# Ledger of designs, part 11: VH-VL binders against Probable molybdopterin adenylyltransferase (moaB)

Target 1, 163 residues: Probable molybdopterin adenylyltransferase (moaB), of Methanocaldococcus jannaschii (q57631)
Amino acid sequence: MHKRIKNIKYAVVTVSDSRYNDLIKGKEVDDKSGKLLKKELNAKVYTIIPDNKNMIKGIVEHIVEFFDVDCIVFTGGTGIAERDVTVEALKEIIEKELDGFKIIFQKLSYEEVGFSAMLSRAMAGIYKGKIIYALPGSVNACRTALKIIKEETGHILGHLREG
Short names: E, the ipSAE of ESMFold2; O, the ipSAE of OpenDDE; V2, 0.75 times the mean of E and O plus 0.25 times the DockQ between their complexes.

## First folded at step 4 (VH-VL)

Design v2 (from r7w with heavy chain G31Y, light chain L97Y; framework fv_recibokibart)
Fold by ESMFold2-Fast, scan of step 4:
Structure v2 (fold): chain C 163 residues (1-163), chain A 122 residues (1-122), chain B 108 residues (1-108)
Amino acid sequence: as target 1 above (163 residues)
Amino acid sequence: QVQLVQSGAEVKKPGASVKVSCKASGYTFTYYYMHWAKQAPGQGLEWIGEINPNSGGTNYNQKFQGRVTMTRDTSISTAYMELSRLRSDDTAVYYCARELDWGDYEGWFDPWGQGTLVTVSS
Amino acid sequence: QIVLTQSPGTLSLSPGERATLSCRASQSVSSSYLHWYQQKPGQAPRLWIYGASSRATGIPDRFSGSGSGTDFTLTISRLEPEDFATYYCQQYGSSPYTFGQGTKLEIK
């Protein structure tokens, strides 16, 4: 039986070309998924980046090096279109994938939206002693993932830090 | 079944306020944003704004900013839109609609309420 | 504000014909944020296509959506009498969210 880590520190990263473009032009950005994740996870580290593999990998390294966080949660860029590169970028750096997250997320998503769940991809993995989640961009996909994240992240960190 | 039922038609004088209700059933009211849209007679659809029924947070189209207020009552799964300082060009059918999303797809409206006709006349 | 321009404004066709409805955005919109609605006189709009190309539940397969960037299309392969209505495109790429002015599909 492993100890569950309490008071987990989260970073939230929204991946979206359109929201990033609005942000750099000085427009107000309505990032509903980012707002939900920030509030529900009490995340103090938050940013928006475009659908770009190098920026996704770069932000992970930046957060790991400069911020005291236990877990990074990405939302967006997880679809099947060519521009959707979040899963692909993270798979290039992840040391170990937590395949069970994808299976449980897909099961809960199917209960909510039926066969449309096949078109969303989610993943979780370990990188440099931290947990990284990649979630679809929609608010309801994030709400579904939060059920798993809130329940299990402390347990996963307990195993990771004892081994 | 998921449905939105709006309050009945209203006739108001210029300068008055109107408050339209939208009662949700068949789903978890607090999980989905609610939007409001205007359709003047013989015209297309115009987005007015949105409310997060969980937090009460709102975002309004600048064209209506300062005249529109959106609220909700979670105990009865009802959203409200109040439009003040009414003018003749506010005569329109007003719709509420639930925002849906899945995966990376976002921001379509389903279902819509049946509409509430607001007539502004002297 | 993203402006959606639909063309033609009115399309007069007969049952059995193919209809092609255009929606052009003033700036690029992700296909994931472009949706179509059908509205008949005296009725509320009804979701028809979401994410540029996905049919809503119950929508016949004669309807298809396509497009990316600034150019989107709704196609009806063989018109049925029930298809004559006004169709609106809608974007969710940037607030304020906007609708096109509509294409009225009318029987010839």
Scores: ipSAE 0.524, ipTM 0.855, lowest interface PAE 2.4, mean pLDDT 91

Design v31 (from r7w with heavy chain E50Y, light chain G93D; framework fv_recibokibart)
Fold by ESMFold2-Fast, scan of step 4:
Structure v31 (fold): chain C 163 residues (1-163), chain A 122 residues (1-122), chain B 108 residues (1-108)
Amino acid sequence: as target 1 above (163 residues)
Amino acid sequence: QVQLVQSGAEVKKPGASVKVSCKASGYTFTGYYMHWAKQAPGQGLEWIGYINPNSGGTNYNQKFQGRVTMTRDTSISTAYMELSRLRSDDTAVYYCARELDWGDYEGWFDPWGQGTLVTVSS
Amino acid sequence: QIVLTQSPGTLSLSPGERATLSCRASQSVSSSYLHWYQQKPGQAPRLWIYGASSRATGIPDRFSGSGSGTDFTLTISRLEPEDFATYYCQQYDSSPLTFGQGTKLEIK
């Protein structure tokens, strides 16, 4: 059966205290990962938020309620430091985790950077019929994730919407 | 082996332009941002800007904006930095460097080119 | 722009001693974007520590990096003759990318 959804609508959210602070102060923000994701996914919804669990959960609810999107892609805040809360925040709201994404992402990462891949956290999950991805903040981590996202997001949505 | 090889030393008069090249080998040239930095004699390092070799997109330090132009030629894996309207205080060693990143870490440089000495004198 | 201030400007020590090099940022910098380079006279800088604490390939374990927020440190537990060089910290948490002015480590 053909279950691949075409014309996927993406939102991109960069999680970064420093870039958010630059943004609210009216400084030009050099968001390389956000720019890459916006271009590669043709995302028309884009924002930058701080490393804050309530802001991360709140922006998901806001995007789901008010924007016509199929998928939300987060980049940043996925490290192991106390301030890195993107994975933790998203785990509190997602209905089902797509563990295969993490496994495949780590395999591709290992092939590119060896054992340094251990320090990269990534996840994907389902929330209210939408796919949410959380990616590490670096450009190359986003490039690796894009290989999976571009190939599989339409297929996953097809399964979700066809029961 | 991953390496960056820069063009040779240049001597220029005030008001002239200089174009320094940086040839990459041993890696996928379009996969990594290329940065340029200035080091005046006896001084520290000063960032000039970067180019994304894939898109050709650039970002310049405001101090050099209007005088610097970065380009690349993907067919020969070479990046270029041109600095115009040269002044005596542009006398410096200019370095190219490859930006690395992974995970939530980014913005470190490895390798660096060997440097190109540009001397501006009347 | 974020100003990185390194202290001391010059550190005079003997082989066998411990060296502690400081880098202070004018505003908070994520450890993920704070890196250190070693430069010897007539040579290009060389990556030494990235992400505040990760040693680059081939860097001896006598070198360690630490710190967070505004205060970062490069420590050399027991100086060897080849360690005498200038060390630069660098941030790219905020544009423009900036370097510290360097700490010159010299033989007493």
Scores: ipSAE 0.624, ipTM 0.867, lowest interface PAE 1.7, mean pLDDT 91

Design v32 (from r7w with heavy chain E50W, light chain S32Y; framework fv_recibokibart)
Fold by ESMFold2-Fast, scan of step 4:
Structure v32 (fold): chain C 163 residues (1-163), chain A 122 residues (1-122), chain B 108 residues (1-108)
Amino acid sequence: as target 1 above (163 residues)
Amino acid sequence: QVQLVQSGAEVKKPGASVKVSCKASGYTFTGYYMHWAKQAPGQGLEWIGWINPNSGGTNYNQKFQGRVTMTRDTSISTAYMELSRLRSDDTAVYYCARELDWGDYEGWFDPWGQGTLVTVSS
Amino acid sequence: QIVLTQSPGTLSLSPGERATLSCRASQSVSSYYLHWYQQKPGQAPRLWIYGASSRATGIPDRFSGSGSGTDFTLTISRLEPEDFATYYCQQYGSSPLTFGQGTKLEIK
């Protein structure tokens, strides 16, 4: 299709136990990736949550219900450690996975870091007419993902809202 | 070749200021945060702060807040750390270091500058 | 701030022996934010292990890192003469970024 949605409204959610603990204690939080995504995507909604499957699913439902956004971008909690539950939580709720996103992200990542790219579990999917991205927590991973997100999110939304 | 080259050793009197430079080469200077650390003679490493060379934004360790200023000049890929109102306990080797990250991993340093010895004496 | 306590402060061993260096955090630190450096006298620190267990480029396989939560370990399976140096752990899970006080490996 020729239709691309413009002026996409983003929410950004950082998943990090340590940053969340600093936040709830009233400490200044240095969230480099969240700030980068918020600025680059002009995000209307931004928050930090812990590495908790129920909190991840809950924040998606909350944002979908109460905020006017088109796309939710998660950063963090996408590794292979037991505490990393962002991908697992999102897979429980997403209606369709956009597997092309992870393929393209891995290709770009491989060009940057070689076989270490295998440890990175970015994903994208559709939930209730919205796009959800899950990105690794580092600034460099977010920069790589932004190349795809900025180029393609409007196109994906156009397809979603036409059919 | 990725490297950080720092300015030479300095001797300062108490109350003076010192400005240490760190020239980056072999990579995109604005793509990585630059950190500064202090190592007093025979002691371990102490973090001073970071600068984002792209935005000029900074974050300083509270122990140095009010005395440290970090700046950069993107035209020559150089970061600067200025420490004011010098005391004898500021005598140390000061290092710049590039922060790296990948995937969910972040906050390690490679490379480091060679270090700049600052001696504060009367 | 998160305090990193390294033990022992000094470890005296001979080439060929196994070295185990401990780094304990006062609060839980994600392994993604815990790193190790080697420093020899008169030199800048050098990255050794990042993300608790990933060897930096060029670091021999006799070095391994492990741990999670508050307890992290750097292990050298068979010491070579060039391994005698000071090792520092470092966290950036919470601001301010902190280093351990160091473990000095010295020849016995």
Scores: ipSAE 0.506, ipTM 0.848, lowest interface PAE 2.7, mean pLDDT 91

Design v33 (from r7w with heavy chain N54D, light chain L97W; framework fv_recibokibart)
Fold by ESMFold2-Fast, scan of step 4:
Structure v33 (fold): chain C 163 residues (1-163), chain A 122 residues (1-122), chain B 108 residues (1-108)
Amino acid sequence: as target 1 above (163 residues)
Amino acid sequence: QVQLVQSGAEVKKPGASVKVSCKASGYTFTGYYMHWAKQAPGQGLEWIGEINPDSGGTNYNQKFQGRVTMTRDTSISTAYMELSRLRSDDTAVYYCARELDWGDYEGWFDPWGQGTLVTVSS
Amino acid sequence: QIVLTQSPGTLSLSPGERATLSCRASQSVSSSYLHWYQQKPGQAPRLWIYGASSRATGIPDRFSGSGSGTDFTLTISRLEPEDFATYYCQQYGSSPWTFGQGTKLEIK
């Protein structure tokens, strides 16, 4: 017997060297993907960090320890360039990967953009009873992922919390 | 066939306003940001601002802030840019362009409208 | 605001030659946010390269883009007559979005 958890509490983290640099300089940041995710998920926790493995792992630990959230959604730093370390950083800490997420994400992406879907590396995993998603940085990749996240996150949490 | 079609050339007096339209076809209008750019005679491209056709939210280059207004009509898939208090140095071709993105690649413009020549003369 | 400086301003070459066009940013820009456009007189700009190195659909393989940080390059390995145009780089790293001043590629 499992129930879908309602009223999921989300944190959103944008991973971007340039947006972080603007933030620390006191500039106005136009974070389109972060705004979309914050609005669509009613996220209470939001921040921007640079493309840095230690910062990514550190923010996960900080959010898990100090904030009442069920799920953390990262956007950005999932590409194939050397600076793109979000997937690599998260793979070092997650306890179990939700492989189905990336498969379904790639299928939906292929239906929308064809072979360009190969440029996207999305993932999901479990860490300390919480779900962590890593999404590409683009607005349309986030829209695609939101279809899965909104439908399934409560179901996954139900399984995690019912013994 | 993805296409942006702009309104025709305009001649205006200094101090007047001009409103340029950009009609989209061949794609989901509300799925992509629309941008506007200025190109003065013999000069390069200058970004004016952007609109989210879904929300109507806008972001303007500070150089044009207070003089530019961007709107859209989702029922006819058309974006508008209005520039007020026109000066002679506003004489330029104005372009609309659709923003594309995928994966971690963001913020390139394809297609562009054909351009609208706005001439400001007394 | 990020300033993009293109060099040279004008590049005079003959068909068959190699062209190298530079775009330098006043601060670091992710390669994912650096794009190139081609514009011919009387026409709208056309997407040419996105994400520093990815050719747009239909763009010949003689065109290649490269670079990271503050230094980006558009290379044409063997110029054809139709390649003579103005090329603009554009950044999406920090608002306001900006274009370079353009490099005009002209027949020598």
Scores: ipSAE 0.534, ipTM 0.858, lowest interface PAE 2.4, mean pLDDT 91

Design v38 (from r7w with heavy chain N59Y, light chain S30E; framework fv_recibokibart; at its last look DockQ between E and O 0.90; V2 from the best seeds 0.00; counts 0 for: pae E 3.7 > 2)
Fold by ESMFold2-Fast, scan of step 4:
Structure v38 (fold): chain C 163 residues (1-163), chain A 122 residues (1-122), chain B 108 residues (1-108)
Amino acid sequence: as target 1 above (163 residues)
Amino acid sequence: QVQLVQSGAEVKKPGASVKVSCKASGYTFTGYYMHWAKQAPGQGLEWIGEINPNSGGTYYNQKFQGRVTMTRDTSISTAYMELSRLRSDDTAVYYCARELDWGDYEGWFDPWGQGTLVTVSS
Amino acid sequence: QIVLTQSPGTLSLSPGERATLSCRASQSVESSYLHWYQQKPGQAPRLWIYGASSRATGIPDRFSGSGSGTDFTLTISRLEPEDFATYYCQQYGSSPLTFGQGTKLEIK
């Protein structure tokens, strides 16, 4: 029997070479997906990083170690292009994958965009007692994932923290 | 069907303002960003800015900042672009367009409005 | 701002020929943020290719898009009369959003 955890603390990380390049040059970044996720999840931790495996793994370690969060949500870098390494980076550190997330996400995506949903590579998993989600970069993909995240994250955390 | 219908052609004097409308139908108006673009005679496309019809939030190309205002009326699914202090080089066709996205793909426009010709002449 | 340079500015070909249209960005753009539009005189632009390589609904398979980084290409394998139009590339990677200057595909 597991209690559903409430008041979940989220971190949001946008993965984008273009947006990161603008950020480090001091340019204003119109990060629509990051803004949506920050607002909808009331995330207190937010950053933008490039499509780089070491930076993705490094930011997870940094957030886990230094910030009081329950869940990290990545958006972007989940496509099939050579540069898209979010899923690959996270698979190297994830302790347990939550395969149900990608199945449910794909089903909802299929209902919206048909067979094009095959090119979507969302994932979720557990790392050091935290939940990590990797979402596609688009605003609509983030809206679809938010339906699952808002409904189920507290339940997953309750299960994980059975004590 | 999904469509955007714009207001008719306008002729304005230098220094005047023009307000172009774009009425959406066939989809959830508040679910998608709306963009505006300018096309001077015989020239290419230039992005003016965007509006989130849900929040009313806007983001403008710096070139038009201070002269452009984008608004919307959710009760009639209509977006507006107002351009003030008109100059001769504002003579152009102005387009509204809906932004689409899915998966990791973002920021393409479909459909486009039919365009509104704005002529600035003395 | 990211500048998109299209080449050639005008491409004169006959029906049945292959067309190759280039779009070069002044800095790297994610392929998922590079899109192509077709525009005929007196008409609004129409979505043609999104995400560098995905054809929009109803676009014939003779059209293909490719490329990554700074170099993107729109290819028409065998031109039909209705394909003669101006084609624009567009990037979404950095604000302000920008379009290329266009490649006018005209009958020789």
Scores: ipSAE 0.715, ipTM 0.895, lowest interface PAE 1.5, mean pLDDT 91
Fold by OpenDDE, look of step 5:
Structure v38 (fold): chain C 163 residues (1-163), chain A 122 residues (1-122), chain B 108 residues (1-108)
Amino acid sequence: as target 1 above (163 residues)
Amino acid sequence: QVQLVQSGAEVKKPGASVKVSCKASGYTFTGYYMHWAKQAPGQGLEWIGEINPNSGGTYYNQKFQGRVTMTRDTSISTAYMELSRLRSDDTAVYYCARELDWGDYEGWFDPWGQGTLVTVSS
Amino acid sequence: QIVLTQSPGTLSLSPGERATLSCRASQSVESSYLHWYQQKPGQAPRLWIYGASSRATGIPDRFSGSGSGTDFTLTISRLEPEDFATYYCQQYGSSPLTFGQGTKLEIK
């Protein structure tokens, strides 16, 4: 059995046009989900970007290049609207998708909100030896996802480093 | 069922303070943000601020900044809004409301308290 | 702040008619952060539509929400007597949270 990695280093990225617009205007930003994730994961990196595929991919490359993190957690932009492109963006760079995450997360979501769980998406995957999560933008969704992330991320990293 | 029950009507003099309570039941109080809104007679709704019942963290509308204080008592699942230095234009019905969110949808209120009328008159 | 302007201020219609309520934002609002409430005199507001187009639990299918960007609409296909009330839109996309001034739907 692979050892679970402890002391995981996280980066958190909120994807939201509205939050980003507030940010660049120098306004107070109400980013509940991002701040929750930052706090709960004790993230070393935290930032907000707009709903843009290139910026989503770009921030991944930037974090990988300049920061020593094991996991990048995105929140926001996972709906079915035209501007919801987080999942699509990450699928373009992910080397190996962790299909089990979206299945488990969707099941838990269904237990909470029923069929409305279909309106949001989530995913997880591997990129350059790092784990990337894409979560919905709501606090409740992130809270649910944190249960999985906190429990299994260390195990996944163990496999990545020994495999 | 989920309910928010607010304290009774208040009559205050200008310059005084008022503290309205909102008791939650039927759900995990610390799991949801609580918001407060103001509705002057015959007018629309105005957002006052929010509190995280778990951490006690608050965020206020700048219009009320310096005069409003939101607190909570987790032991009795009750949120409080205190408004100080009351003026006549503070006369209104004040509502507490639970914030809900799911997926990428965020920031709607359900349910609302029944409202608390605060009258400020000399 | 984002200003939500609702129109018309008052809408007078008869039961059975179609009602269209508008909510215009001063700047773009993500659909997932635009919500509608119904309020009757002497009562607290009640959630009606969330995420621009999702009906709250128990809301009849004669109600529908639509729109994106800066223009949102609440539509009642065939008015029932109990539908006459004031409707408010609300956004939570940009701080601070704001409400529209409301549209009063009254019986003609």
Scores: ipSAE 0.166, ipTM 0.755, lowest interface PAE 2.0, mean pLDDT 94
Fold by ESMFold2, look of step 5:
Structure v38 (fold): chain C 163 residues (1-163), chain A 122 residues (1-122), chain B 108 residues (1-108)
Amino acid sequence: as target 1 above (163 residues)
Amino acid sequence: QVQLVQSGAEVKKPGASVKVSCKASGYTFTGYYMHWAKQAPGQGLEWIGEINPNSGGTYYNQKFQGRVTMTRDTSISTAYMELSRLRSDDTAVYYCARELDWGDYEGWFDPWGQGTLVTVSS
Amino acid sequence: QIVLTQSPGTLSLSPGERATLSCRASQSVESSYLHWYQQKPGQAPRLWIYGASSRATGIPDRFSGSGSGTDFTLTISRLEPEDFATYYCQQYGSSPLTFGQGTKLEIK
């Protein structure tokens, strides 16, 4: 029924205070998860921001305004610590949450690491016709999320554009 | 059981090269970064660099850049570290270690290889 | 690069005593990227604590880790003879990856 969108255009945003500090000091940044996502999704936009709600919300608005992307993928800042604010920040702006993504991610994570999967939080949501994903910061968590993203993003975009 | 088994001790002259091997067993070798560290006699640990066994991509501590080369052979689950133009202060135990991560946690080492003593003397 | 400064350099205590080992970072490190290792003479390091506070498999509950930002601690509530070793902290958050210089915990 719904036409599956192909040639999806991605932005990747890494959320990390320490990696951001390296970046602004002119150091080479070893952002393994961000670079994995950039490569695997052939991202057109890639950037690193600090663990800050206003920066997270601001980068979404900037990307939506100035770049032709269908989907924004965040990695990092999704844990349970005080400074982990990515999910909280995105919930302040998303129009609809895709609860199914969270559930599927946790199921796959449980199969990989058992009950320790409870320490990871992931989400997906809709904003201005675009999909926003928030993923945990580790490489293996991003590999798990990529299985879902690669399989379903085009289908979800098809629903958004056809009503 | 997950383990890393390193090649035996080496004695080298200044100016030579050494190649240390690290054979992995008990896990999917290409799924985890491999790191190398140096521990000079009576001293602490110093990070040398890392290799992605899947792609072969490397990243080195700048203190070793130009003298270190990390490679791997995925058919035998083995990582290698070659250190060239050896000098006496390269005398140390060299360790390989597997990087682990999950969820929001990243970058700890488990397990470590048993270590390889490299002695550089003239 | 992030410098991890461990204190004290050497800590001399008796079995049964409480030990507190400090690791201070030159800039803030996410707790999820701060790890601890134990090393005995002639042996490889062994993972002890990951993510500042999570014990590795098989590590007794007398070991606890805490801290955030620039200030991290490893506490041993009641020292056992097997606990006397050198302990290293390590950070992953900033390139290059670094270790602290170690705290040697020795029998008084």
Scores: ipSAE 0.340, ipTM 0.791, lowest interface PAE 3.7, mean pLDDT 91
ESMFold2 (binder alone), look of step 5: mean pLDDT 93; pTM 0.941

Design v48 (from r7w with heavy chain N59R, light chain S32N; framework fv_recibokibart)
Fold by ESMFold2-Fast, scan of step 4:
Structure v48 (fold): chain C 163 residues (1-163), chain A 122 residues (1-122), chain B 108 residues (1-108)
Amino acid sequence: as target 1 above (163 residues)
Amino acid sequence: QVQLVQSGAEVKKPGASVKVSCKASGYTFTGYYMHWAKQAPGQGLEWIGEINPNSGGTRYNQKFQGRVTMTRDTSISTAYMELSRLRSDDTAVYYCARELDWGDYEGWFDPWGQGTLVTVSS
Amino acid sequence: QIVLTQSPGTLSLSPGERATLSCRASQSVSSNYLHWYQQKPGQAPRLWIYGASSRATGIPDRFSGSGSGTDFTLTISRLEPEDFATYYCQQYGSSPLTFGQGTKLEIK
């Protein structure tokens, strides 16, 4: 009925100073959210980067230029602490924000955790014909976002490619 | 009412094994990681490991690796921790606890089981 | 592994006084992964503060948590008799998960 792209290709990027520090030291990394997203989205591109604005912007450019993906999903670094820069970094590069995503995500989060949902800063936007999501770092936040991502990403891509 | 209820106290000989149970109620058992912690008499808390009740996947603190096994039975919402080759320094209260998270906050424990005292006779 | 060092080990105070409990990490820990528990003798630990500064449900507002990086603090503005207990900090930033050794708050 509505145009929907199927077989979406995802990249997953975990943003975490702690996880990145473990990775660079050759330690086993306990990245529950990144692994959940990688598995649920069948992502062939997966990496961990620190809470660094230039590295967040840089990895988007790198993935866009060198990998065949339709969508990039970030998890982590979306909180209100000074080191949480994922939303700020992505807002500098995105061409259009998908405001509906954060509204729907906030509504679902409010149903789960009440007024604490005010501290959630999830977002989605468009960059160079691709969808970029920024999700909070917790496994439960990622599960909530996956309900939206799995349902709507193909529809959004259909509009981008046919409109 | 969200609750974790553990099995009763055990007295074991050195070299034996002990299996402690933790029965969950009042929430979706498979939706949350379960952790186990040790508290020796008069000492602080020490993390033993975790289990994902959905997958059965486990991760153990290296201090206990090779002697601890965590399992679960989803049909009765119960997690188990088995310690083998018991030594006198395994005498402790053992706790199970549910991991919670939301937003960018992760990895706190609520609720905790009431604890199971395991005494290893020398 | 990340070592959490709590100080003082024992803090002797009277009801009505202010208590300040320290938790220092051997490497930087995101505040989102630093949590506090209260434990009374013969009881299981109870969640007290999560994410360095968020009070758990039912915890009185005389309790506050703060800190970032390597230095975290639990403050009790005006001690009540029921506040005398052992407090543990815990980190989730790196495996294995670790707890501090505890600060025992006792009546002077």
Scores: ipSAE 0.624, ipTM 0.875, lowest interface PAE 2.1, mean pLDDT 91

